# Designs tried in a protein design chat: VHH binders against Type-1 glutamine synthetase 1 (glnA1). Part 20

Target 1, 342 residues: Type-1 glutamine synthetase 1 (glnA1), of Dictyostelium discoideum (Social amoeba) (q86b00r158to499)
Amino acid sequence: PRNSLQRAIDRLKNKFGISLKGSFEEEFYLIKKGDNNNSSVASLLNSIEKLDHGTFANYHSLDCYGDILEKITNALEEQGLPIEQLLSESGSGQFEITIDYTDIMEACDRHIIVRQTINSIASYNGYIATFIPKPFDGLVGSGCHAHLSLWDTNDSNLTPDANGECGLSLVNQFFIGGLLKHSKSLTALFNTTPNSYKRLKPFYWSGCNVSWGLDNKESFIRIPSSPFSATDGCSNFEIKTIDHTSNPYLAMAGIIHAGFDGIENSIAPPPPTSLFDQSVLNNQLIPSNFEDAIQSLKENHYLCENIGNDISNAFIHVKLAENKILKELSDDDQILKLLELF
Short names: E, the ipSAE of ESMFold2; O, the ipSAE of ESMFold2 at other seeds; V2, 0.75 times the mean of E and O plus 0.25 times the DockQ between their complexes.

## First folded at step 9 (VHH; framework vhh_7qbe_3)

Design x3 (at its last look DockQ between E and O 0.63; V2 from the best seeds 0.00; counts 0 for: pae O 6.1 > 2, grease 24.5 > 24.2)
Fold by ESMFold2 at other seeds, look of step 9:
Structure x3 (fold): chain B 342 residues (1-342), chain A 125 residues (1-125)
Amino acid sequence: as target 1 above (342 residues)
Amino acid sequence: QLQLVESGGGLVQAGGSLRLSCTASGFTYTMGWFRQGPGKEREFVASISRSGGSTYYADSVKGRFTISRDNAKNTLYLQMNSLKSEDTAVYYCAASIVYTRYGSHLWSEGAYDYWGKGTRVTVSS
């Protein structure tokens, strides 16, 4: 899969002189283990219930976790992974870490290291770190949103254009057009468990609408604004749906080939949508379950061939079998199983 | 509880340079500089992410001021060049425990949980 990403990177660079840079927003929960109990599910439920009473006092969430967050920050920085931001998300005990953007292969490698480091530091300090997309029905989900930008051979950012739609250059709009064209197939690479689809609901800010727009948290593609967007354009775009069940190398290979199709075929995206405009533009949603997402991928010969037919066939076979097993488990047993995996 | 202590303010001639420092008593995430000039409301000057990879500047200081930080020393800096009389103000260091909050942009005061007491910069004509 890493080799598949390298071929995608080379393809984009060789044809168009474009390279991709990015980073992931790593969302996760920290759950305190019980003093005399090593039950992961019981520890998860107990910790969340206690913290939920303090959710309306946001600053208390960080006070409860300051020591462990400091240790995580130090460990990442000692490994040369500079933290851009550490945020307390809206859910109780949920946090987000963003590392500085870099070349996309290194960003994927960093994604793996960040997850490993958080898990290790948490475990050593009496915590469980969980990256499960939707651990309980009442909890805010966890994703790993990708922030991406296109760069030329002179290391100049090609993404912004202050005069372009949503502050984006035309080439980046075509890239997005390709992403939206392939969004249903890409969902199979991004969201690979039944639990993933409990997060991917309208009005959950998960990005399940096949659309794009400035600061639109309901869109598959969000364009972050800044105080300088009117003069400088928007420097990057964000894919909202990706979660930690994905293999980042396959997910990003799919993204590059989809964007390549958009550029090569000049695929214009639909008009952008706004969270403030209540008109329903583009009634399309990404698939609501893995079986439909994987079927879209199976039928997408372009993505499968470019990712690699052997790799794509193996992925499809393994994930269908895994999903069948997971769906036979109770909701609690699914969570326990996912804690072992993610 | 985090404490922020500014230093480096003083009197400087127009066209001159000055370097402000802000030392934090512990870990800091996003940090920024704000200022309040005579007869003005406090305004955003500059902000920087923990890694230093993202920086933002008010239009009035772009190209003249540079924000930086040294996390090993828990210290934030503001290098101010080509100073003008309009830069005369009390400069405040700010740091956040950054939350997922709507409208908590790095250029708004609401994004910052901790504030220094300020250091005075006076630019003479």
Scores: ipSAE 0.119, ipTM 0.581, lowest interface PAE 6.1, mean pLDDT 84
Fold by ESMFold2, look of step 9:
Structure x3 (fold): chain B 342 residues (1-342), chain A 125 residues (1-125)
Amino acid sequence: as target 1 above (342 residues)
Amino acid sequence: QLQLVESGGGLVQAGGSLRLSCTASGFTYTMGWFRQGPGKEREFVASISRSGGSTYYADSVKGRFTISRDNAKNTLYLQMNSLKSEDTAVYYCAASIVYTRYGSHLWSEGAYDYWGKGTRVTVSS
């Protein structure tokens, strides 16, 4: 899988002189362990219900999570991961750590280290960290949004163009055109469990619309803006749907090959969308379940061949078997099983 | 509670330079500088990520001001060159820790939970 990503990186560089840089926004929940040894979903929900009633939230506004989050940040920095910032939603126990962007292979390696480190530090300090895409019906889901940019052989950022649509260069627009063309197949690589599709709903800011646009949180591809985008262009783009069930090496290999197709064939993306005009454009949605996503991937011979037919076939067979087992479980038992896997 | 203490403000002639410092009493993620001129609302000046890998500047100061930080000293800096009369303001240090809101922009006041008392910069003709 790592070798599959390296081949994708080499392919893009050899043909077009382009390299990909990026980072993941790592979303997760921290849940304080109770005094008992019960690891059921009910104990997790009880901790969140205390937060929702405001009893936990009063302590969050002071120092409730500060110590554990500082320990997590220090542990990551000791491993050489440069932390950009931490974001939180008050009263929910959900956090997002962002890591400085870098070459995409290293970014994928960092993604694995982040999850391992957070789980280890949380466990040692009396917490459960969960990266499950939708562990709680009433709370926001967790993803690992990828921020990406294209760079030339002189290590200059090719993504921004102040005169381009959404502040993007034409080459980056073609890359996005390829991503949108392949979005349904890529969903199988990004969202690999039945639980993933509980998060991927319209109006959940998960990115279910096969579209792109400036600051459009409902789009598969979001273009982040700044107050300076009109003069400098937009420096990166964001893929919203990826969650922690994905293998980052396979997901990113798929992204690169899809974007390669877009550049090679000059695939223009559709007109960009915004939140207030989504209904006017009648945008398609990504698959609403894994079976449809994996079927799209199976039929996508371009992606499967470029990723590697042996790797793609193994992925498809393993994930179909895993999904069958998960779908037989109750919602609570599925969550408990997912905690073992992710 | 995190404490932020600015220093380095003062009187300077137009075209001159000044360096502001802000020392934090503890751990911080994103830090920034804001300013409030006479009769104006507080406005964004610059921000910097914890790693220093991402910096943002208001258009009015881009190319003239440089933000930097030293995490070992918990200190934020603003190097201000080619100062103009319109740079006259009280400059505030701001920091986020774990309480920033999801979706807040790094150039908005809402991204920052802690603020210094400010240091005054006066640029004379």
Scores: ipSAE 0.208, ipTM 0.639, lowest interface PAE 5.2, mean pLDDT 84
ESMFold2 (binder alone), look of step 9: mean pLDDT 87; pTM 0.902

Design x4 (at its last look DockQ between E and O 0.59; V2 from the best seeds 0.00; counts 0 for: pae O 5.7 > 2)
Fold by ESMFold2, look of step 9:
Formats: structure tokens, sequence, C-alpha cells
Structure x4 (fold): chain B 342 residues (1-342), chain A 124 residues (1-124)
């Protein structure tokens, strides 16, 4: 899979002189072991919901987690990972950590190290870290949103153009056009379990609308603005749907090949949208379940061939088998099984 | 509880330079500088992520001020060059811990702890 990403990176660079840089927003929950009298990990997740309801409960969670979060940050920095931020998300006991952006292969490698480090530090300190996309129906899910930008061979950022639509250069708009064209197929690479689709709902700010726009949290492609966007343009774009069930190397290979198609064929994205005009009744959504997403990928011979037919066929076979097993489990047993995976 | 102590303020001639420092008593994530001029509301000046990978500047100071930090010393810096009379203000150091609402590094609401300020006066 790293080999597949490297071929995608080389293809984009060789044809267009373009490199992709990025970073992930790593969302996760921390669960303190022994917070209930039962030893079940699923009952521990319910304990978070009990402790952490309301604003007061969220503030208490921050006070309880300070030491473990500092240990996580120090461990990542000692491994040479430059911590951008650590935030308390809106979910009870949920946090987000981001690393400085870098070349996309290194960003994917860092993504793996971040998860490994968080899991290890949590375990040694009496916690369980979970990256499950939707552990609780009533609480916010966990994703790993990708922030991406295009760069030339002189290491200049090609993404911004203050005069372009949504502050983006024309080449980046074509890249986005390709991403939107392939969005349903890419979802199979981004969201690989039945649980992933419990997070991907309209009005949950998960990005399930096949659209793009400035600060539109309901769009597949969000363009983050800043106080500098009017003068400098927007420096990056965000894919919100990616979650921790994905293989980051396959996800990014798919992104590069989809964007390549957009640039090569000058695919203009549709007019941008705002969150005010997004609804469940909007014309086009990403697939609402894995079976539909994987079927879209199967039919997408362009992506499968460029990722590698052997690799894509193996991915499809393995993930269909895994999803069959997961769907046979009760909802609680699915969560317990997913906790074993990450 | 986190304490922030600014230093380096003073009187400077227009066109001159000053370097502000802010030492934190403990671990910090995002840090920033704000300022309050005479009779004005407090306004954003600059902010920096923990790694230094993201920096933001108010338009009024962009190109003249440089924010930086040294995490080993828990210290935030603001290098102020080409100072103007309108830069006269009390400058406040601000820091966030884990608690925030996304990447609003320029918003007062993302900062939980504030220093007492250091005065900068720019004379013509």
Amino acid sequence: as target 1 above (342 residues)
Amino acid sequence: QLQLVESGGGLVQAGGSLRLSCTASGFTYTMGWFRQGPGKEREFVASISRSGGSTYYADSVKGRFTISRDNAKNTLYLQMNSLKSEDTAVYYCAASIVYGKGYHLWSEGDYDYWGKGTRVTVSS
C-alpha cells in the first residue's frame, strides 16, 4: 500500500510537477480504566457518557486528563513529531491532536505513529484510547480529517489564489473537481466499517454532501478560511469524511489519482455551497453504507487500475468479509470488536 | 494553575524595535499576543501553534512583527520592528490549554489564561 501511494505521488509529480502535502486531525476518546465496577470495555464507554453530560462534565473531563495529554504530547515530540495543537472536541472525553503538515507520504507515516503512541501511552497510564468512528449515537464521532495542499517543484504553495473561487487556484479547483467526481468510490477507501456510516449523517458536520465550499462543514470538501483569506487566498482544503478505519496509504493514493483525473481533464467543480443550503434533501450524498461505497469502487476501473488491480481486489475482498462478520454482531459486540482493532 | 508573565515593554522611538517575552509557569499549547490601546478594546496581534507550524498576524502588524516560541523554556516572543505610534498599547500574553473550539487562533475565546500585560509606548 505504501508502494501504491508512492506510484501515485510519482505520477502527479512527473506529469504536472505537483506534490501533495498534508496532515491529519486525529480525533479520539480517552477512557479511564476502572471507572465502573464491570470490566467490560463497552460498559466503560457508557461510563464516559454518564460522567460527561453537560458543560460542567466537559470541564471536569479536562481537569482529569491534563497529565495523560501532556504525556502523549511529550512522547510524540520526543519521536520528532511536531505537535501543531491539542484541542478538546465537543464530544465527552474527546480530543483532537494535529501534527504539522508535510509531504504526504511522511504525513501518512506520522498518522500511524500518532495512533500507536496514543494507544501505548494511554495503556501504560490506565486509559483506553479509542478511534472508533461512532462509539455513541448521542455523542460526536471521531474522524481523521485530512488537510491538503498542492505544491510546485520550487516548494511554493499552489493552492491559494485570492482571486479564485473560494480563494483557490484554478489547478486546485480542478483537483477538487476530480475528488468530487470520484467521491462515492473514495468513500470506500475512507470509511471501511458499518460503524463508519453511523458517523456519516447529514447535519452531523461529517461532510457527507458531494459538494465543496468555504467553511462548509457539511461538504465533502471544506475550504477553511482565515482572517487572511481575502488577501492571501486559502492555503489548504479539507476532506472531512476520512476516519481511522482507513488505510491512509490507500486513501491518499485514491485522492491523488482522483485529483490527477481532475487536473488532466480540466474538471471544474460545481459552484460552491454554504451550510445554509445543505439539507438531507440536497441532490447528491456519498454512500450511506459500505456496500454501496464498495460497489462504487468496484465499478471505478480508473481508480482500481491506478491504485493497482491486485491491491484494490484484495482490499475489496478483505473488507467485504470483515463487514459481513461485523454486521452479524450485536451493536454492543460490534463496538467491542472495533475496540480490538483500534 | 498556569501563570503568564510578560516582559520587554518600554518606551521606543517610532521606527524602532522591541522584543517582548512571555514566560509560562507550565505546559502550553496555542499561545498568542493581544493588545489594548488607550480607550480601545483589546485586539488580536499574533498567535502561534505549539510547534510553530501555524502563525497568524493581524493585518496591522503583518510584515513588521514576528511571533515565535521556545517550548523547552515555556517562553513566547514577539519581535516588533518598524514601530508606529498606533502600536502604543498594553500587550497581553495569552495561552490555551486542551480546551478550544477548532482553529480560531485569532479569537480571545480560545485562550484560557492571560498575563497582566506589558506596556509599549511609541514616541514620534
Scores: ipSAE 0.220, ipTM 0.659, lowest interface PAE 5.3, mean pLDDT 84
Fold by ESMFold2 at other seeds, look of step 9:
Structure x4 (fold): chain B 342 residues (1-342), chain A 124 residues (1-124)
Amino acid sequence: as target 1 above (342 residues)
Amino acid sequence: QLQLVESGGGLVQAGGSLRLSCTASGFTYTMGWFRQGPGKEREFVASISRSGGSTYYADSVKGRFTISRDNAKNTLYLQMNSLKSEDTAVYYCAASIVYGKGYHLWSEGDYDYWGKGTRVTVSS
């Protein structure tokens, strides 16, 4: 799978002189281990340490999660991973860590290290870290949103254009057009378990709409803005649906080949949408379940061939078998099984 | 409580340079500089991610000011070159420690803690 990504990187660079850089937003829960070995979903929920937003203005109350989060950050930095930020996503034991963007191959390698380090530090300090897309029905889900940008042979960012639609250059718009064209197939690579689709709901800011737009949290492709966008353009774009069940190398290979198709064929994306103009218009959605997503991938000969037919066929076969096994479990047993993996 | 202590303010002639420092008493993620001129509202100057990989500047200071940090010393810096009379203000250090505010490194609401400020006066 790493070799498949390298071929995608080379293809984009050789044809267009373009390279992809990126980083992931790593969302996860920290669950304090209890006396009962945390053997049920209910016991896991009871163990979640509650965060009061008002108490994080007081250092005495920040010791609840502050110490473990600092240890995680220090451990990542000791391994040379340049931490950008840490955010609290819900005040209920969910957090997000971001790393500096870099070339996409290294970003994928860093993604693996981040997950391994968080799991290790959490375990050593009496916590369970989980990256399950929707571990708790009453709490927000976890993704690993990708922030991406296109760069030229002079290592200059090609993504921004202050005069372009949503502050983006035309080449980046075509890349996005390709991503939207292939979005149903890409979903199979991004969201590979039945649990993934419990997170992917319309109106939950999960990015289920096959659309793009400036600061649109409901769109598959979100364009982050800044107060500097009017003069500088927008420096990156974000794919919101990716979760930790994905193989990052396959996910990014698919992204590159989809974007390549967009550039090669000058595929303009549809007009952008905004969160405040989320109308009653009929928006196309990504697949609502893995079976439909994987069927779209099976029928997408362009992506399968470029990723590699042997790799794609093996992925499809393995993930269909895994999904059948998971679907035979109760919802709670499925979560407990997924804890062994994520 | 986290304490932020600014230093390095003072009187400087127009066209001159000054370096501000801000020492944090503990661990921080996002840090930034804001300023408040006479009779004006406090405004964003510059911000920097924990790694230093992301920096942002107000248009009025781009090319003249440089933000940096040294995490081993818990210290934030602002190198101010080519100073103008309109740069006269009280400069405030700001920091986040747990939440950070992610994608809003330039808004006051993104920061949990603030210093008391250091005064910079630029004379002609």
Scores: ipSAE 0.324, ipTM 0.707, lowest interface PAE 4.5, mean pLDDT 85
ESMFold2 (binder alone), look of step 9: mean pLDDT 87; pTM 0.901
ESMFold2, look of step 11: ipSAE 0.209; ipTM 0.647
ESMFold2 (binder alone), look of step 11: mean pLDDT 88; pTM 0.902
ESMFold2 at other seeds, look of step 11: ipSAE 0.208; ipTM 0.642

Design x5 (from w5 with T30I S102R K109A; at its last look DockQ between E and O 0.51; V2 from the best seeds 0.00; counts 0 for: pae E 19.3 > 2)
Fold by ESMFold2, look of step 9:
Structure x5 (fold): chain B 342 residues (1-342), chain A 123 residues (1-123)
Amino acid sequence: as target 1 above (342 residues)
Amino acid sequence: QLQLVESGGGLVQAGGSLRLSCTASGFTYIMGWFRQGPGKEREFVASISRSGGSTYYADSVKGRFTISRDNAKNTLYLQMNSLKSEDTAVYYCAASIVYTGRHLWSEGAYDYWGKGTRVTVSS
């Protein structure tokens, strides 16, 4: 799949002189290894630091986990992975690490290294790090939101336009139009387990509405604002649904080909939506289960052909088989099995 | 707002020792020391995690300075040994209540700063 991404990168660059840059917001839980060996979901929940009242930045979580978080961040920085942000997320024992954006191939490579480093440091220090999309009912899920931007051959950011809708240039709006057109098919590449779809629900801020908008956490495409968005435009856009079950090379190849379709065919996205707008409640949703997502991908001959028919067929066959096996397990046993993988 | 108050600066002979303190008015996640010598830009000296498990030192002070903290007193310390005239500077306490992905030796990692305490090392 790395070669499939390189072909997508080349295609976008050769036709339009456009390069994609990005980074991932890496969300994960840290679970302290306990004396009961962490052999059940209930024991995992008991080993996690729990918050009675949540905040976006929580001092108690940072105080309890400060040593392990610093070991993780130092290991990442020593490997030359520039950390942009680390924070405590809304859930108990959940954290987010974001590294600096870069060319999309390198961003995907870095995504792999970040996950490996977090797992290794956690393990050596008496923790289990998990990237499972929804490990605990009632607690926030874990994704790996992608922040993306389009650049020209002179290394100028093509994404912002202060006069454009949501502060975006017209070319970036067409890219988004393509992403929304293909969003149901892309979901199969982004969210590849039954557990993924426990996270992808309306009103969970997971981005399951087929829409886009400024600071809209319910939209498939979120446009982050800054203090300067009104004067300078918005420098990037965010895909919120991607989780750690995805192969990042395949996911980004799909994104590039979908965006390419949007630019090539001048596909304008629908009017943007806001979080509190009635239109958010009435928008289409991405598929609510993997079977519907993968069926959308199978019917999407454009994406399958551009990604590579052999690669797409292998992906579909493998993931359907894996999903069948996982669905034979109880919900708790699925979590324990996924803990070995993510 | 978080307040940081440094103390312990003064005049000391080369080869001598001095201990700086910084009291925080509330919770801090990371804390550090920076310094600004005469006619120079402010530079990193040392940083410490809240647990004290991770410490970082500029090469120019490594082995001579020791950073520590007492969370019960909300106090950061810098033990400075084997002082040199080049250590003459105003020393600033810095803190953040959250880690935001900046290098711990970068000023950008810290949102709160003290007014500084002057250290003068005589030759």
Scores: ipSAE 0.000, ipTM 0.141, lowest interface PAE 19.3, mean pLDDT 84
Fold by ESMFold2 at other seeds, look of step 9:
Structure x5 (fold): chain B 342 residues (1-342), chain A 123 residues (1-123)
Amino acid sequence: as target 1 above (342 residues)
Amino acid sequence: QLQLVESGGGLVQAGGSLRLSCTASGFTYIMGWFRQGPGKEREFVASISRSGGSTYYADSVKGRFTISRDNAKNTLYLQMNSLKSEDTAVYYCAASIVYTGRHLWSEGAYDYWGKGTRVTVSS
């Protein structure tokens, strides 16, 4: 699938002189292993909220996990991965690491290294790191939100336009139009397990509404504002639904081809929505389960052909078989299997 | 608000030793020492991670000064050996309660500052 992404990158560059840059917000849970190793991993995962309970959860989370988080960040920086941000997220023992944006192929490569480093450092230090989209029914899920921007051949950011809708240039609006047109099919590439859809619920800030908007955490496409957005426009856009079950190369190839369709065909997105505009909420949602998402992908001949028909067919067959196996397991056994698969 | 209180400053003869302490009123993640000599800008001296495993020193003090911390007491230390007249300064304790990703020798990495303790090295 790396070759599929390279073809997508070349296609966008050759036709329009546009390159994609991005980064991922890497969300994960850390679980400390106890002296009693007879406990189920899923049972251990369900007990993690006790470790992070308190009135100042972000402060408490950093204090409890400070040493392991420092080791993780030092290891990433020693590998030349420029860390932009480390936060304690909502939920017991949940954290976010964000790497500085770069060209999209390198961003995908860095995404893989971040997962590997976190898992390795956690394991060496008596922790389990999990990237499972919804490991705890009562706690916030884990995604890997992608922040993206479009650049020209002179390495100038094409995304912002202070006079454009939501601070975006017209070309970026067409790119978003393509993403929204293909959003249901893209969901199959982004969210590839039954567990993924436990996270993708309205009002969970997972981005399951087929819409876009300034600072709208419920939209498939969120446009982050800054203090200078009114003057300079918005420099990037965010896809919130992507989780760690995705193959980043395949997910990003799908994104590029969908955005290409939007630009080539001048597909205007619908009017933007806001998080606080409940009277006009778009009721169109991404699929609520993998079977519906994958059916949308199967019917999307444009995406399948551009990604590569052999690659798309293999993906569809492997993921349907994997999902069937996972759905036959108890909730605890699903979690254990997901840890083995990811 | 988090408060940092330095102590242990004073007059010491060149070649001597002094140990500075800084007590924090609450949780700290990264802590460090800065100093400001007469008529000079404030400069980085040393910093230490919460675990104590990562330490950084300015070249001018490396090998002579040792930074350490005791998290149970919320206290940062600076052991200063082989003191020189150039070490005469007001020494400031600095801290941050989050990892910022900023260079630890930069003042911008620290959100909280003590009022300082004066160290005078006599010839």
Scores: ipSAE 0.000, ipTM 0.232, lowest interface PAE 13.2, mean pLDDT 83
ESMFold2 (binder alone), look of step 9: mean pLDDT 88; pTM 0.909

Design x6 (from w5 with T28R V98F K109A; at its last look DockQ between E and O 0.68; V2 from the best seeds 0.00; counts 0 for: pae E 13.5 > 2, SAP .68 > .668)
Fold by ESMFold2, look of step 9:
Structure x6 (fold): chain B 342 residues (1-342), chain A 123 residues (1-123)
Amino acid sequence: as target 1 above (342 residues)
Amino acid sequence: QLQLVESGGGLVQAGGSLRLSCTASGFRYTMGWFRQGPGKEREFVASISRSGGSTYYADSVKGRFTISRDNAKNTLYLQMNSLKSEDTAVYYCAASIFYTGSHLWSEGAYDYWGKGTRVTVSS
């Protein structure tokens, strides 16, 4: 899969002189272990529920998180991976960590190391870090949103254009057009478990609408704005649906080949949408389950061939088998199994 | 309580330069500079990520001001060049325990504030 990504990177660079840079928002929950190191599914779920019911005035929970987050940060820095962003939602126990953006191959390598470090430090310090896309029915899901930008051979950012639609250059708009064209197939690469689709619901800010727009949290492609966008344009775009069940190399290979198709064929994206726009585009959704997503990928001979037919075939067969096994487990057993997998 | 200490303010002629510094005790993620001019609300000036890899500037100062940090010294800097009378303000150093990606220009994104240092630009 890493070699498949390298071929995709080379293809984009050789044809168009374009390189991709990016980073991931690593979303996860921290759960304090119970007395028996969460030795049962019931104790694990109970610990998750206790954490999710914390209050604003609970200074003990804030002290606990401060210490573990500092240890995670220090461990990442010792590995040469300094944190650029660390975000929290007050009282929720959910956090986001982002490492600085870089060439996309290195960004994918760093994504793996960040997850491994968070899991290891949490476990050693009496916590469970969970990257499960939807660990609890009533709580916010976890994704790993990809922030991406296009660069030329002179290492100049090609993404921004203050005069372009949503502050984006025309070439980046074509890249997005390709992403939207292939979005249903890409979903199979991004969201590879039945649990993933519990997160991917309309109005959950998961990005399940096949659309794009400035600050549109319901769109597959979100264009982050800032007070500086009028002068500089928008420096990157965000794919919102990716979650931690994905293989980052395979997911990013798919992204590059989809964007390549958009540029090569000058595929204009539809008009951008806002969160409250009820246009025809807002009614189109990504697949609501893995079986439909994987069927879309199977039928997408362009993506499968460019990723590699042997790789794509193996992915499809393995993930269908894994999903069958997961769907037959109880909700509790599925959660426990997913913790072992991610 | 953790404290942010600004220094480097003073009186300067228009077109001149000043360098503000802010020393912080302890661990901080995002640092920023804000300012409050006479009779005005406090406004965002610049921010810098923990690593120094990402910087943001208000339009009114872009190209004239440079934010930087020295993490070994726990010091934040604001190099202010080509100063204008409109830059006259009290400048505040700000820091967060947690960086929130939204509202970098918002006072609510920052948990700790210095007492400010006065910059006066005369014509």
Scores: ipSAE 0.000, ipTM 0.333, lowest interface PAE 13.5, mean pLDDT 82
Fold by ESMFold2 at other seeds, look of step 9:
Structure x6 (fold): chain B 342 residues (1-342), chain A 123 residues (1-123)
Amino acid sequence: as target 1 above (342 residues)
Amino acid sequence: QLQLVESGGGLVQAGGSLRLSCTASGFRYTMGWFRQGPGKEREFVASISRSGGSTYYADSVKGRFTISRDNAKNTLYLQMNSLKSEDTAVYYCAASIFYTGSHLWSEGAYDYWGKGTRVTVSS
C-alpha cells in the first residue's frame, strides 16, 4: 500500500506539478485500567464516567489526565513529531492530537507512529487508549480527520484563493469535485469495519453528507475558516469521515487518484452548503454500511486500476471476510475484539 | 500552578519597535497575546501553536507584529514593529494546557493569564 501511495504521488506530480501535504487529527479515548480487568463495555464506560460526572466535568478531566497527556506529548516530541495541538474533545475522556502537516507520505508514516506511541505510553501508565470509531453508544465517536492542501514544485501553497469559492483556488475546487464524485467508493477505504458505520450518521458531525462547505461539520469535505491566518484564503480542506480502521497509505492513494480525476476532467463540485441549507444535506449520503461502500469500490474501475487491481482485490476480499466475522459477534463482543486492534 | 510574567513594555514613539516577552512556569501547549486599550474590551493580538508551526494574527497587527516562542526557555515573544498610537494598550500573555475547542482568537481558549505589561505609543 505504501508503494501504491508513492505511485499516486508521482502521478499527481508528473502530470500537474502538484504535491499533497497533510496531517491527521488523532481522536482517541483514555480509559483507566481498573480492578475489573476491563472485561465488558459497561466496565470501560464506567471507568470514564467516574472521572467526568462531577459538577465540573471538564475540570475533573484536566486534573486526572494531565500527567498521562504530558507523558504522551513528551514521547511524541522526543521522536521528532512536532505537535500542533492537543485537545480535550466533547466526549468524556476523549482527546485529539494533531501533528504539524508535512508531505503526505511522511504524514502517513507519522500517523502510524503517533497511534503506536499513544497506545504504548497509555498502557505503560495504567491506561487503555482506544481509537475505535464508535466504542460507546452514548458518547461521541473517534475520527481520524485528514487536513490536506495542494502545493506546487516551488513549495508554494496552491489551496488558498481569497476570491475563490470558500476561499479556495479553482484547482483545489476541482480536486474536491473529484473527491465528491468518488466519495462512496472512498468510504470503503476510509471506514473498513461495521463499527465505523455507527459513527457515520447524519447530525453526528461525522461528515456523511456528500457535500462541501465552509465550516460545515456535516459535509464530507469541510473547509476550515482561519480569519486571523496570514493566508489570504483558506489554506486547507478537511475530510471528516476517515477513521483509524483505514490503512492511511491506501486511503491517501485513493484520495490522490480521485482528486486527480477532478483536476484532469475539470469536475466542478456542486455549490457549497452550510449547516442551515437542508436541501443539499438531505439529498445524498455516503453508504450506510460497509457492504454498499465496498460494492461502490468494486464498480469503480478507475480507482481500482490506479490503486492497483491486485491490491484492490486483496483489500476487498480481506475486508469482506473480516466484516463477516465481526458481524457474527454481539455489539459488545465486537468492541472487545476491536480493542485488540484499535 | 502555572504563572505567566510579561515584560518589555514601555513608552515608544510612533513608528518604533518593542519586543514583549512572557516567561511561563510549567506545562503549556497554546500561547497567545491579547491587549486592552483605554476604554476598550480585551482583544486578540496573536497566537502560536506549541511547535511554533502555526501562527495567527489579528488583522490590525498582521505584517507588523511577529509572535514566536522558545520552548527550551518557556518564553513567548511578540516583536512589535511600525507601532501606531492605536497599539497603546496593556498586553496580556495567555496560555492553555490544552486547546479547549474554542477558536485560538477567543479568550475561552486560554486557561491562564498574566497581569499584563503596558505599551504606550506616543505621537
Scores: ipSAE 0.000, ipTM 0.442, lowest interface PAE 10.1, mean pLDDT 84
ESMFold2 (binder alone), look of step 9: mean pLDDT 85; pTM 0.874

